# Designs tried in a protein design chat: VH-VL binders against q8ixk2r445to577. Part 192

Target 1, 133 residues: q8ixk2r445to577
Amino acid sequence: FFGMLQNKGLTDYCFDYNPPDENQIVGHQVILYLCHGMGQNQFFEYTSQKEIRYNTHQPEGCIAVEAGMDTLIMHLCEETAPENQKFILQEDGSLFHEQSKKCVQAARKESSDSFVPLLRDCTNSDHQKWFFK

## First folded at step 8 (VH-VL)

Design v48 (framework fv_traxivitug)
Fold by ESMFold2-Fast, scan of step 8:
Structure v48 (fold): chain C 133 residues (1-133), chain A 119 residues (1-119), chain B 107 residues (1-107)
Amino acid sequence: as target 1 above (133 residues)
Amino acid sequence: QVQLVESGGTLVQPGGSLRLSCAASGFTFSKYYMSWVRQAPGKGLEWVAWISSSGSTIYYVDSVRGRFTISRDNAKNSLFLQMNSLRPEDTAVYFCARGYSKGYYFDYWGQGTLVTVSS
Amino acid sequence: QSVLTQPPSVSVAPGKTARITCGGDNIGSKYVHWYQQKPGQAPILVVYYDSDRPSGIPERFSGSNSGNTATLTISRVEAGDEADYYCQVWDSSSDHVFGGGTKVTVL
C-alpha cells in the first residue's frame, strides 16, 4: 500500500508531514491536513514490516511513537523495524500500534485549530479508521 | 479552583428585559471561549450563545438572535447576557460554561441562575 | 441544522453495563462530548472527543462514535451513576447541539 492515508471520520483529512526545516527531516510531529491529492508531504507507504514510511525526502522517515507518548513522530527508518515503528492496519481500518496496544485516532489539537493523529484506547470510532487513497 | 458564578435571574413579565452576569475566577478568562447554555424546567440542555476569547466573534441559536446579546469584559473576568423581548419559552436556568479552544466542549459550568418569564 | 436523538431512559442493574446512544446523521464525522447531570446540579463533562476522559472520571466511562451513532458506555454501574446524560457536538455552522438527554436509572 502507498498513497494518502485518509481518515474515515474526518473525511477531508490525511496524514501530513511537512517539517519546518528542510535540513532536518526527522524529529517532528506528524499532523493531519486537508487532503490535496498531490502526494508529496501526504504520500506514505505501508510496508511489509508494518512501517508507515515517508518517502518524499532522503533519508526516508518512519513514523514512531516513543514510550510514554501518544504523538506520532518522524524517525529514521532502520533495516529491521523497531517495535515503536510498527503499526497494524486492521481489517476494520483501525491502525493498531503493537508496542502500546493503542489505536491511532484523528484528534483535535487542544491548543489550536489543527488536527493530529494520536494514540488512544481502541474504540469503534470512525476517527480511528484509516485507508489509503 | 475554576469557578463560574451566575447572577441576575429573576421573574420578569413577557416583553421585558433582563441582564445576566457570570463572574469567572481561577483561570485566565481572556484566553477562553465562553457560552450560555439554558435548561427549561424538566427539559434538556439548549445552547444559547458563544463568544470568542477576544469578543470579536459571536454566535446565537436562531430562537434568540436579535433579542439576546452576549458580551464579555476581560478586564473584569465577566460574561454577560442581555435579554430583550423575553418570551415565556425563555424560562430556564441559564448556565455560564467555559469552552476549550474554539469552545468545542464545555469543561466547567456554573450552578446556573433561574429566569422565569411569566405574567 | 443537526439533531441529536437519545433514548429518553435506560434502566440498568448495579454492576452491569449501561449504553446510552446518540443518533445523528454522519455523527461519526463529528467529535461527540458527554455530560452527566444530577438533579439540582450543573452538568459535568464525563467524556470528550468521542472517548477521552477528564481527570477524576473513572475508567468505567468510555465512548465510541461511528457512522450515525455515538455511544456512551458505563461499565460496572454504581448507584451514584444515576443521572441524566447528554451528548453534544459542535457542527460546522458554529452551533452547539445537545441531545435530548437520557435518564439512567440504577435498579
Scores: ipSAE 0.401, ipTM 0.842, lowest interface PAE 2.6, mean pLDDT 89
Fold by OpenDDE, second read of step 9:
Structure v48 (fold): chain C 133 residues (1-133), chain A 119 residues (1-119), chain B 107 residues (1-107)
Amino acid sequence: as target 1 above (133 residues)
Amino acid sequence: QVQLVESGGTLVQPGGSLRLSCAASGFTFSKYYMSWVRQAPGKGLEWVAWISSSGSTIYYVDSVRGRFTISRDNAKNSLFLQMNSLRPEDTAVYFCARGYSKGYYFDYWGQGTLVTVSS
Amino acid sequence: QSVLTQPPSVSVAPGKTARITCGGDNIGSKYVHWYQQKPGQAPILVVYYDSDRPSGIPERFSGSNSGNTATLTISRVEAGDEADYYCQVWDSSSDHVFGGGTKVTVL
């Protein structure tokens, strides 16, 4: 699967990554932004290694969750996907992070009406359902 | 060491044409949206035009549509703004701005080039 | 066609905190970016995506955005912070929109 990774509950919002430095694309948080289909900041790939890969830049980035965190941070992809980079995109649309045993949820950014994907306990919320478009 | 250097700004009469250039360096130009943003003397910033990394997507502010053409040459790391049918209200410093990778914001700006439209 | 409203000027004493507001209808649902511009210079990005700070920008600069107001906060203001500050959003209908700018004067 590849393309825009869109949230079902938070209508018209997609994964978005926009690193400030092209030479250091890692270490920043993945956010949600309106799906617009322009540019490459909203292009992601779900790989056979269970990675969510940001492959519009080289080296390629893979979304990771750092220990003790609930945010999605871009790391470099590795030949073998590390445990903190493994996600399961399930048939029901839930995006399950294997290591944390939590689901990715479209959530309101702290002190903001903006949104970010965050790890939360898995629920049946549409805000935890994602699909590629 | 991202650098954007504008050139081409000069005095021109109303109805005239002018082509601005922006030379980019220090980054992979072809991967970024680029914009022109202008600032009239003593006024605020106004976005003028936006072009995608490949050049396939272009947008203009209404006031310049049909008169201005934004383009890019990725092989030459260059951004251009062809300005036709210039008006006095087009008088401004024109900034070349990197639209980041997507173009939501402008993370790097040139020093600008002054375009003066006056009879 | 978004309109961003900024106060034309803000005065602050050295060492104090300056707050620059950017008003817009439901602006909290959009990401707001902030630029600093000193006379005769190019704008510099100081805050992006509401509250993220570019490398090299001091921690004194922070941003927030909720409801109808985004705010750039400059703590421990220094003389060098005197500048014009612009908020900006991307709008699907109007593309890039800037606020009118706020002149921050350090007293």
Scores: ipSAE 0.017, ipTM 0.641, lowest interface PAE 7.4, mean pLDDT 90

Design v49 (framework fv_traxivitug)
Fold by ESMFold2-Fast, scan of step 8:
Structure v49 (fold): chain C 133 residues (1-133), chain A 119 residues (1-119), chain B 107 residues (1-107)
Amino acid sequence: as target 1 above (133 residues)
Amino acid sequence: QVQLVESGGTLVQPGGSLRLSCAASGFTFSKYYMSWVRQAPGKGLEWVAFISSSGSTIYYVDSVRGRFTISRDNAKNSLFLQMNSLRPEDTAVYFCARGYSKGYYFDYWGQGTLVTVSS
Amino acid sequence: QSVLTQPPSVSVAPGKTARITCGGDNIGSKYVHWYQQKPGQAPILVVYYDSDRPSGIPERFSGSNSGNTATLTISRVEAGDEADYYCQVWDSSSDHVFGGGTKVTVL
């Protein structure tokens, strides 16, 4: 799968990654923003190794969650996906992070009314359901 | 390192025309959305025009629509602003800025080029 | 139409905290970005997506955004922080909107 990764509950919001430096694309938080349909910062690929890749620039970035954290951060992709970069996209749209046993949820950003993808206990909420558009 | 260098600003008579250029280096210009932002002397920032990476999507602030034309040449890493029917209120420093549309920010700016529209 | 309101000026003593507000209808539902501009210089991005900082920007700069008000906070203010500060959002009408700017004076 590839395309814009959209939230079922927040129907106008998509995964978005817009780092300030294209030569250093890692280390920044993945956000949610209004889906614009133009790809670019909202274009992601879900791979057979359970990675969510950001392929707009080189080197390729892979979404990861650091141990003990709940935020999604961009890291460098590896030849073999490490556990912190593996997400299981279920048939029901749940995005399950294997290492933490938690699900990606559209949730309020710290100090903000804006939304970001965060790890939360898995529920059947539409805010935890994602699909490629 | 990312660099944006504007040129072309000068004194021009009301009703005249002027073309601004912006030379980009240190990044893959063809992958980025670009904008022009202006600042009148002693005033705040005002976004003027936006162009997508391919050049197919273009937006203008209402006050310049029909008078200004934004364009780009990805092979030459250059951004342009063709300004026609210039008015005294167009007097400003014009900045070339790297930025995306639809809720995004401007991460790098050039030093600006001054356009003065006066008799 | 989106209109962003900033106070025209803020005065702060060295070592104290400056707060710059940006008011807008339902601005909390939009991402706010902040720029610093010193006299005769180009603006630089200091806070983006409400509270994130680009590399090279001191941790003294922070942001928040809720309801109808976004805030840029500069703690332990230094003389070098004296500048004009602008907030910015992208309107859904495809127009970029800047606030009027706030001049921060370090006394």
Scores: ipSAE 0.284, ipTM 0.781, lowest interface PAE 3.3, mean pLDDT 87
Fold by OpenDDE, second read of step 9:
Structure v49 (fold): chain C 133 residues (1-133), chain A 119 residues (1-119), chain B 107 residues (1-107)
Amino acid sequence: as target 1 above (133 residues)
Amino acid sequence: QVQLVESGGTLVQPGGSLRLSCAASGFTFSKYYMSWVRQAPGKGLEWVAFISSSGSTIYYVDSVRGRFTISRDNAKNSLFLQMNSLRPEDTAVYFCARGYSKGYYFDYWGQGTLVTVSS
Amino acid sequence: QSVLTQPPSVSVAPGKTARITCGGDNIGSKYVHWYQQKPGQAPILVVYYDSDRPSGIPERFSGSNSGNTATLTISRVEAGDEADYYCQVWDSSSDHVFGGGTKVTVL
């Protein structure tokens, strides 16, 4: 699966990543932004290694969750996907983070009407449903 | 060490044409969206034109549509703005700015080149 | 066509906190970016995606965005912070929009 990773509940919002430096693409938070169907920053791939891969930069980035965190942070992809980079895109649209045993939810950014994907306890909320478009 | 260097700004008469260039370095130019942003003397910033990484997607501010053409040469790490039918209100410092998408933030700017349209 | 409204000027004493507002209809649902521009210089990104800060920008610079107002906050203002500040918003259905700019004067 590849393309824009769009949220079902938060209509018209997609995974988005804009690193400030192409040579330092890691360490920044993945956000949600209006799906616009253009540009490289909303293009992601779900790989056979259960990675959510950011393919627009070299080296390629993979979304990771750091210990004790609930945010999605870009890391470098590795030959063998580390545990903190493994996600399961379920048939029902839920995006499950294996290590934390939590689901990715479209959530409001603190003190903002902007949005970010965050790890939360898994529910049946459409805000935890994702699909590639 | 991202650098953007504009050139081509000069004095032109109304109705004239001018081509601006922006030389990019320090990053993989072909992977970034680019825009031109202008600033009239003593005025604020105004987005002018957008071009996607491949050049397949282009947008203009209404006031320049049909007169200005944004283009890029990724092989030469260059951004261009062809300005035709210039008007006095087009007088401004023109900045090239790096962005990731239309409407995204502009993380790097050139120092700008001054275009003066006057009779 | 959304319009971003900034106060023309803000005055602040050294060491105090400056707040520059950017008003817009439902601006909180959009990402707001902020730029600093000093005379004769190019703009510099100081805050992006409402509250993120580029590397190299002091922690004194912070941003927030909610409802109809985004705010750039400059704490412990220094003389060097005197500049024009612009907010910028993107709308998928609109062109790029810059605010009118706010001149921050350090007293």
Scores: ipSAE 0.018, ipTM 0.647, lowest interface PAE 7.1, mean pLDDT 90

Design v50 (framework fv_traxivitug)
Fold by OpenDDE, second read of step 9:
Structure v50 (fold): chain C 133 residues (1-133), chain A 119 residues (1-119), chain B 107 residues (1-107)
Amino acid sequence: as target 1 above (133 residues)
Amino acid sequence: QVQLVESGGTLVQPGGSLRLSCAASGFTFSKYWMSWVRQAPGKGLEWVAYISSSGSTIYYVDSVRGRFTISRDNAKNSLFLQMNSLRPEDTAVYFCARGYSKGYYFDYWGQGTLVTVSS
Amino acid sequence: QSVLTQPPSVSVAPGKTARITCGGDNIGSKYVHWYQQKPGQAPILVVYYDSDRPSGIPERFSGSNSGNTATLTISRVEAGDEADYYCQVWDSSSDHVFGGGTKVTVL
């Protein structure tokens, strides 16, 4: 699967990544923004290694969850996907992070009405359902 | 070490034409959307135009549409702004600004080049 | 056709906190970015995506955005913080939109 990764509950919002420095494309938080399909910042791929890959840049980035965190942070992809980079996109649309055993949820950014994907306990909320478009 | 260096700004009469250039270095130019942003003397910032990384998507502020043309040469790491039918209200410092994508933010700016339109 | 409204000026004493507001209809639903510009210089991105801070920008600079108001907060203000500050959003109808700018004077 590849393309825009869109949230079902938060209508018209997609995964978005815009690092301010191309030489340091890792370490920044993945956010949610209106799906526009323009540029490369909303293009992601779900790989056979269960990665959510940001492959419009070289080296390629893979979304990871750092220990003790609930935010999605861009890391470099590795030959073998590390445990903190493994996600399961299930048939029901839930995006399950294997290591934390939590689900990715569209959530409000702290001190903002803007939105970010965050790890939360898995629920039946549409805000935890995602699909590629 | 991202650098953006504008050039081409000068004095021109109303109705005249001018071409601005922006030389980019320190990053993979072809991967970034670019914009021109201008600032009239003593005034605020005004976005003028943006162009996608490939050049396939272009938009202008209404006041310059039909008169200005934004373009890029990725092989030369250059951004251009062809300005025709210039008006006094086009007088401004024109900044070259890097955007990661279509229309979020500008993470790097040049020092600008002054365009003065006056009779 | 979004309009961003900033106060024309903000005065602050050294060591104190400056708050620069950026008003807009439902601006909280959009990501707001902030730029610092000193006379004769290029603008510098100081806050992006409401509250994220570029590398090299001190932690004294922070941002928030909710409802109809975004705010750039500069804590422990220094003389060097004296500058014009602009908020900016992207709008689907207007593309890039800047606020009118706020001149911050350090007393």
Scores: ipSAE 0.014, ipTM 0.627, lowest interface PAE 9.1, mean pLDDT 90
Fold by ESMFold2-Fast, scan of step 8:
Structure v50 (fold): chain C 133 residues (1-133), chain A 119 residues (1-119), chain B 107 residues (1-107)
Amino acid sequence: as target 1 above (133 residues)
Amino acid sequence: QVQLVESGGTLVQPGGSLRLSCAASGFTFSKYWMSWVRQAPGKGLEWVAYISSSGSTIYYVDSVRGRFTISRDNAKNSLFLQMNSLRPEDTAVYFCARGYSKGYYFDYWGQGTLVTVSS
Amino acid sequence: QSVLTQPPSVSVAPGKTARITCGGDNIGSKYVHWYQQKPGQAPILVVYYDSDRPSGIPERFSGSNSGNTATLTISRVEAGDEADYYCQVWDSSSDHVFGGGTKVTVL
């Protein structure tokens, strides 16, 4: 699959990665933003290694979650995907993060009008269901 | 450690006025949105009003707009509700509640203060 | 104005699971919060943003929110869970909306 990764519950929002520093494409948090339908910073590829790849810049980034964290951070892709970069896109639309055994949920950022994807216990909620558009 | 203590509830005749106070302690009051939520005897919860951390953004439920005024004094860690033109339907326990995440939900509540509007 | 519909009561035996529903048009597109209120006491937050728990709330409390129905689930129910439970959403046009409440009785 490839395209814009949109939330079922938060229906107007898509995964978005816009690195503020062009000389360091990785290391920043993945956010959610209004889907604009133009790809670019919202274009992701779901691979056979269960990676969510950001292909807009070189080298390619892969979404990861550090142990004990709940935020999604852009890392460098590896030749063999490490466990912290593996997400199972389930048939019902849930994104299951294998290493933590949690699901990706569209969440409101504290004291903000912003939304971010966060790891949460799997609940089968619409905010935990994603699809490529 | 977080505490919210309401006061000012009493018996008031219809058409009267009353001011409720909420004393906050155990947290940085000036950083939180605050709300008043009421509950008529034997009934459910009903949100009344909320106010932003700075006091610049205020919302009211339609039934009290123009009659009630929510305000805050961050220097004194206090929240207020000025109630004018009171009606029997305003009879309720009034809770002071701390808003979290820009006031979208309420993580701490006071014990409430009873306002009875009757003749 | 939008309304949130809760069953007025739910009965459950100790150790079993109680499920309290909160119905609303397209409620799965909103974030749902849940409060517990015991007689004569202030409400306390038990679940927020569909499924998160505040510190101190036991893992027996969980939530989900899909389509037109949000659900608060209390597993391994204890006598101390007997209370009224309220769902709540924020909507810019409706502001804060509470459900009518569900009285959970542990028999």
Scores: ipSAE 0.533, ipTM 0.866, lowest interface PAE 1.9, mean pLDDT 89

Design v51 (framework fv_traxivitug)
Fold by OpenDDE, second read of step 9:
Structure v51 (fold): chain C 133 residues (1-133), chain A 119 residues (1-119), chain B 107 residues (1-107)
Amino acid sequence: as target 1 above (133 residues)
Amino acid sequence: QVQLVESGGTLVQPGGSLRLSCAASGFTFSKYAMSWVRQAPGKGLEWVAYISSSGSTIYYVDSVRGRFTISRDNAKNSLFLQMNSLRPEDTAVYFCARGYSKGYYFDYWGQGTLVTVSS
Amino acid sequence: QSVLTQPPSVSVAPGKTARITCGGDNIGSKYVHWYQQKPGQAPILVVYYDSDRPSGIPERFSGSNSGNTATLTISRVEAGDEADYYCQVWDSSSDHVFGGGTKVTVL
């Protein structure tokens, strides 16, 4: 699967990543922004290694969850996907993070009306359902 | 160091044509969306045109649609704006801007080139 | 079609805090970006995605966005901060939209 990773509950919002340095793409948080179909900041790939890859830059980035965190952060992809980079995109649309055993949820950014994907306890909420567009 | 350098701005008569260029350096040009943003004398910023990194997606502000054409040559790290049927209200400093977020915002701007449309 | 409203001018004494507002219908649901422009110069991105700061921009510059108002805050204002400031959003219907700009004068 590849393309824009769009949230079902938060209509018209997609995964978005904007690295501040094209040569240093890691270490920043993945956000949600309006799906626009323009550019490459909303292009992601779900791989057979259960990675969510951001491959608009080289080296390729993979979304990871750091220890103790609930945010999605860009890391470098590894030859073998580390545990903190493994996600299961399930048939029901839920995006399950294996290591934390939590689901990715479209959530409101604190003190803002902006949105980010966050790890939360898995529910049947549409805000935890995702699909590639 | 990211650099954007516009050129081509000059005085033209209404109905005339002009081609602006933007030379980009200091980054992988082909990976970034680009835009033209203009600013009339003493006025605010107005987005004019957008082109995706590959050039496959293009957008214009309504007031220039059909008259302006944005294009790019990634091999030459160049952005262009072909301006036809120019009007006095097109008078402005035209900035080349890099869409750092691939069109969301503009993280680098050139110094601009002045286009004056006057009889 | 989004309309962003900024006050035309803001005056602030050196060392004090300037706040520049950007009003828009449900602007809090969008990411707001801010640019600084000095006379005869190119705009400079000072805040993006509501509150993120580009490298090289002082921590004195901060942003917030909620409800119908985004705010650029410049703390400990210096003479060099005198400039025009523009907010900007992306809208699917109107593409890139800029506010009208705010002239910040350091008294």
Scores: ipSAE 0.015, ipTM 0.635, lowest interface PAE 7.7, mean pLDDT 90
Fold by ESMFold2-Fast, scan of step 8:
Structure v51 (fold): chain C 133 residues (1-133), chain A 119 residues (1-119), chain B 107 residues (1-107)
Amino acid sequence: as target 1 above (133 residues)
Amino acid sequence: QVQLVESGGTLVQPGGSLRLSCAASGFTFSKYAMSWVRQAPGKGLEWVAYISSSGSTIYYVDSVRGRFTISRDNAKNSLFLQMNSLRPEDTAVYFCARGYSKGYYFDYWGQGTLVTVSS
Amino acid sequence: QSVLTQPPSVSVAPGKTARITCGGDNIGSKYVHWYQQKPGQAPILVVYYDSDRPSGIPERFSGSNSGNTATLTISRVEAGDEADYYCQVWDSSSDHVFGGGTKVTVL
């Protein structure tokens, strides 16, 4: 699948990656932003290796979560996907992070009402359901 | 070092036309959305026009739609604003701004070029 | 399209804290960005995505956004912070909306 990765519970919000420097394309947090339908920073690919790839900028990035953390960070893609970059997109829309055994949830950013994707214990909440549009 | 340099601003009579240019350097221009933002003397900032990195998606504020045309030349690292049927209320400093995340916010701005439309 | 309301001016003593508000209907569900503009100069991005700072911006600049009000906070204010400050959002109508601006005067 590929396209805009939209939240079922927060229907106006999509995965968005906005690196602060063109020369530093990886290493920053993935956010949620209003879906604009224009692709690019909201255009992601879900691969057969269970990666969520960001192909809009070069080098290609892959979403990862470091051990003990709950934020989604952009890392460089590798020839063989490491465990921290593997997400299982379930039939019900749940996005399960294999290494941590947690699910990606649309959650409020600290110090604001804005939303970011965070790892949380898996529930059947619509805030943990995602689909490509 | 990111640089954006506007040019072309001058005094124009109402109903006249003018073309503004913005020369970009220090980054891969073709990877970024660009916008024009203006500021009337003593007033606040007003977004005018947006163009996607490829040039395929373009948006205008309602007050300039049909009169202004935004365009870009990625081979020359240049952004343009063609302004037709100019009105006194178009008098402003016009800034070239680099859009980040499809232009959600503006991380770098040029120094601006002054357009004066005299009645 | 959204309308963003800022107070026209804020006065603050050196070393104290300045708070600049940006009001908008349900603005807490949107990302707010803040710009500083000194006389005769281009705007500079000082806070983006509600609370993040670009490299080179001092940590005494911070932001928050909740409900109907976003706030730019400048702690330990210095004379060099005198400027106009603008909030901005991208709304779902594919429009960039700026607040009217707040002139910060350090007395």
Scores: ipSAE 0.025, ipTM 0.674, lowest interface PAE 7.3, mean pLDDT 86

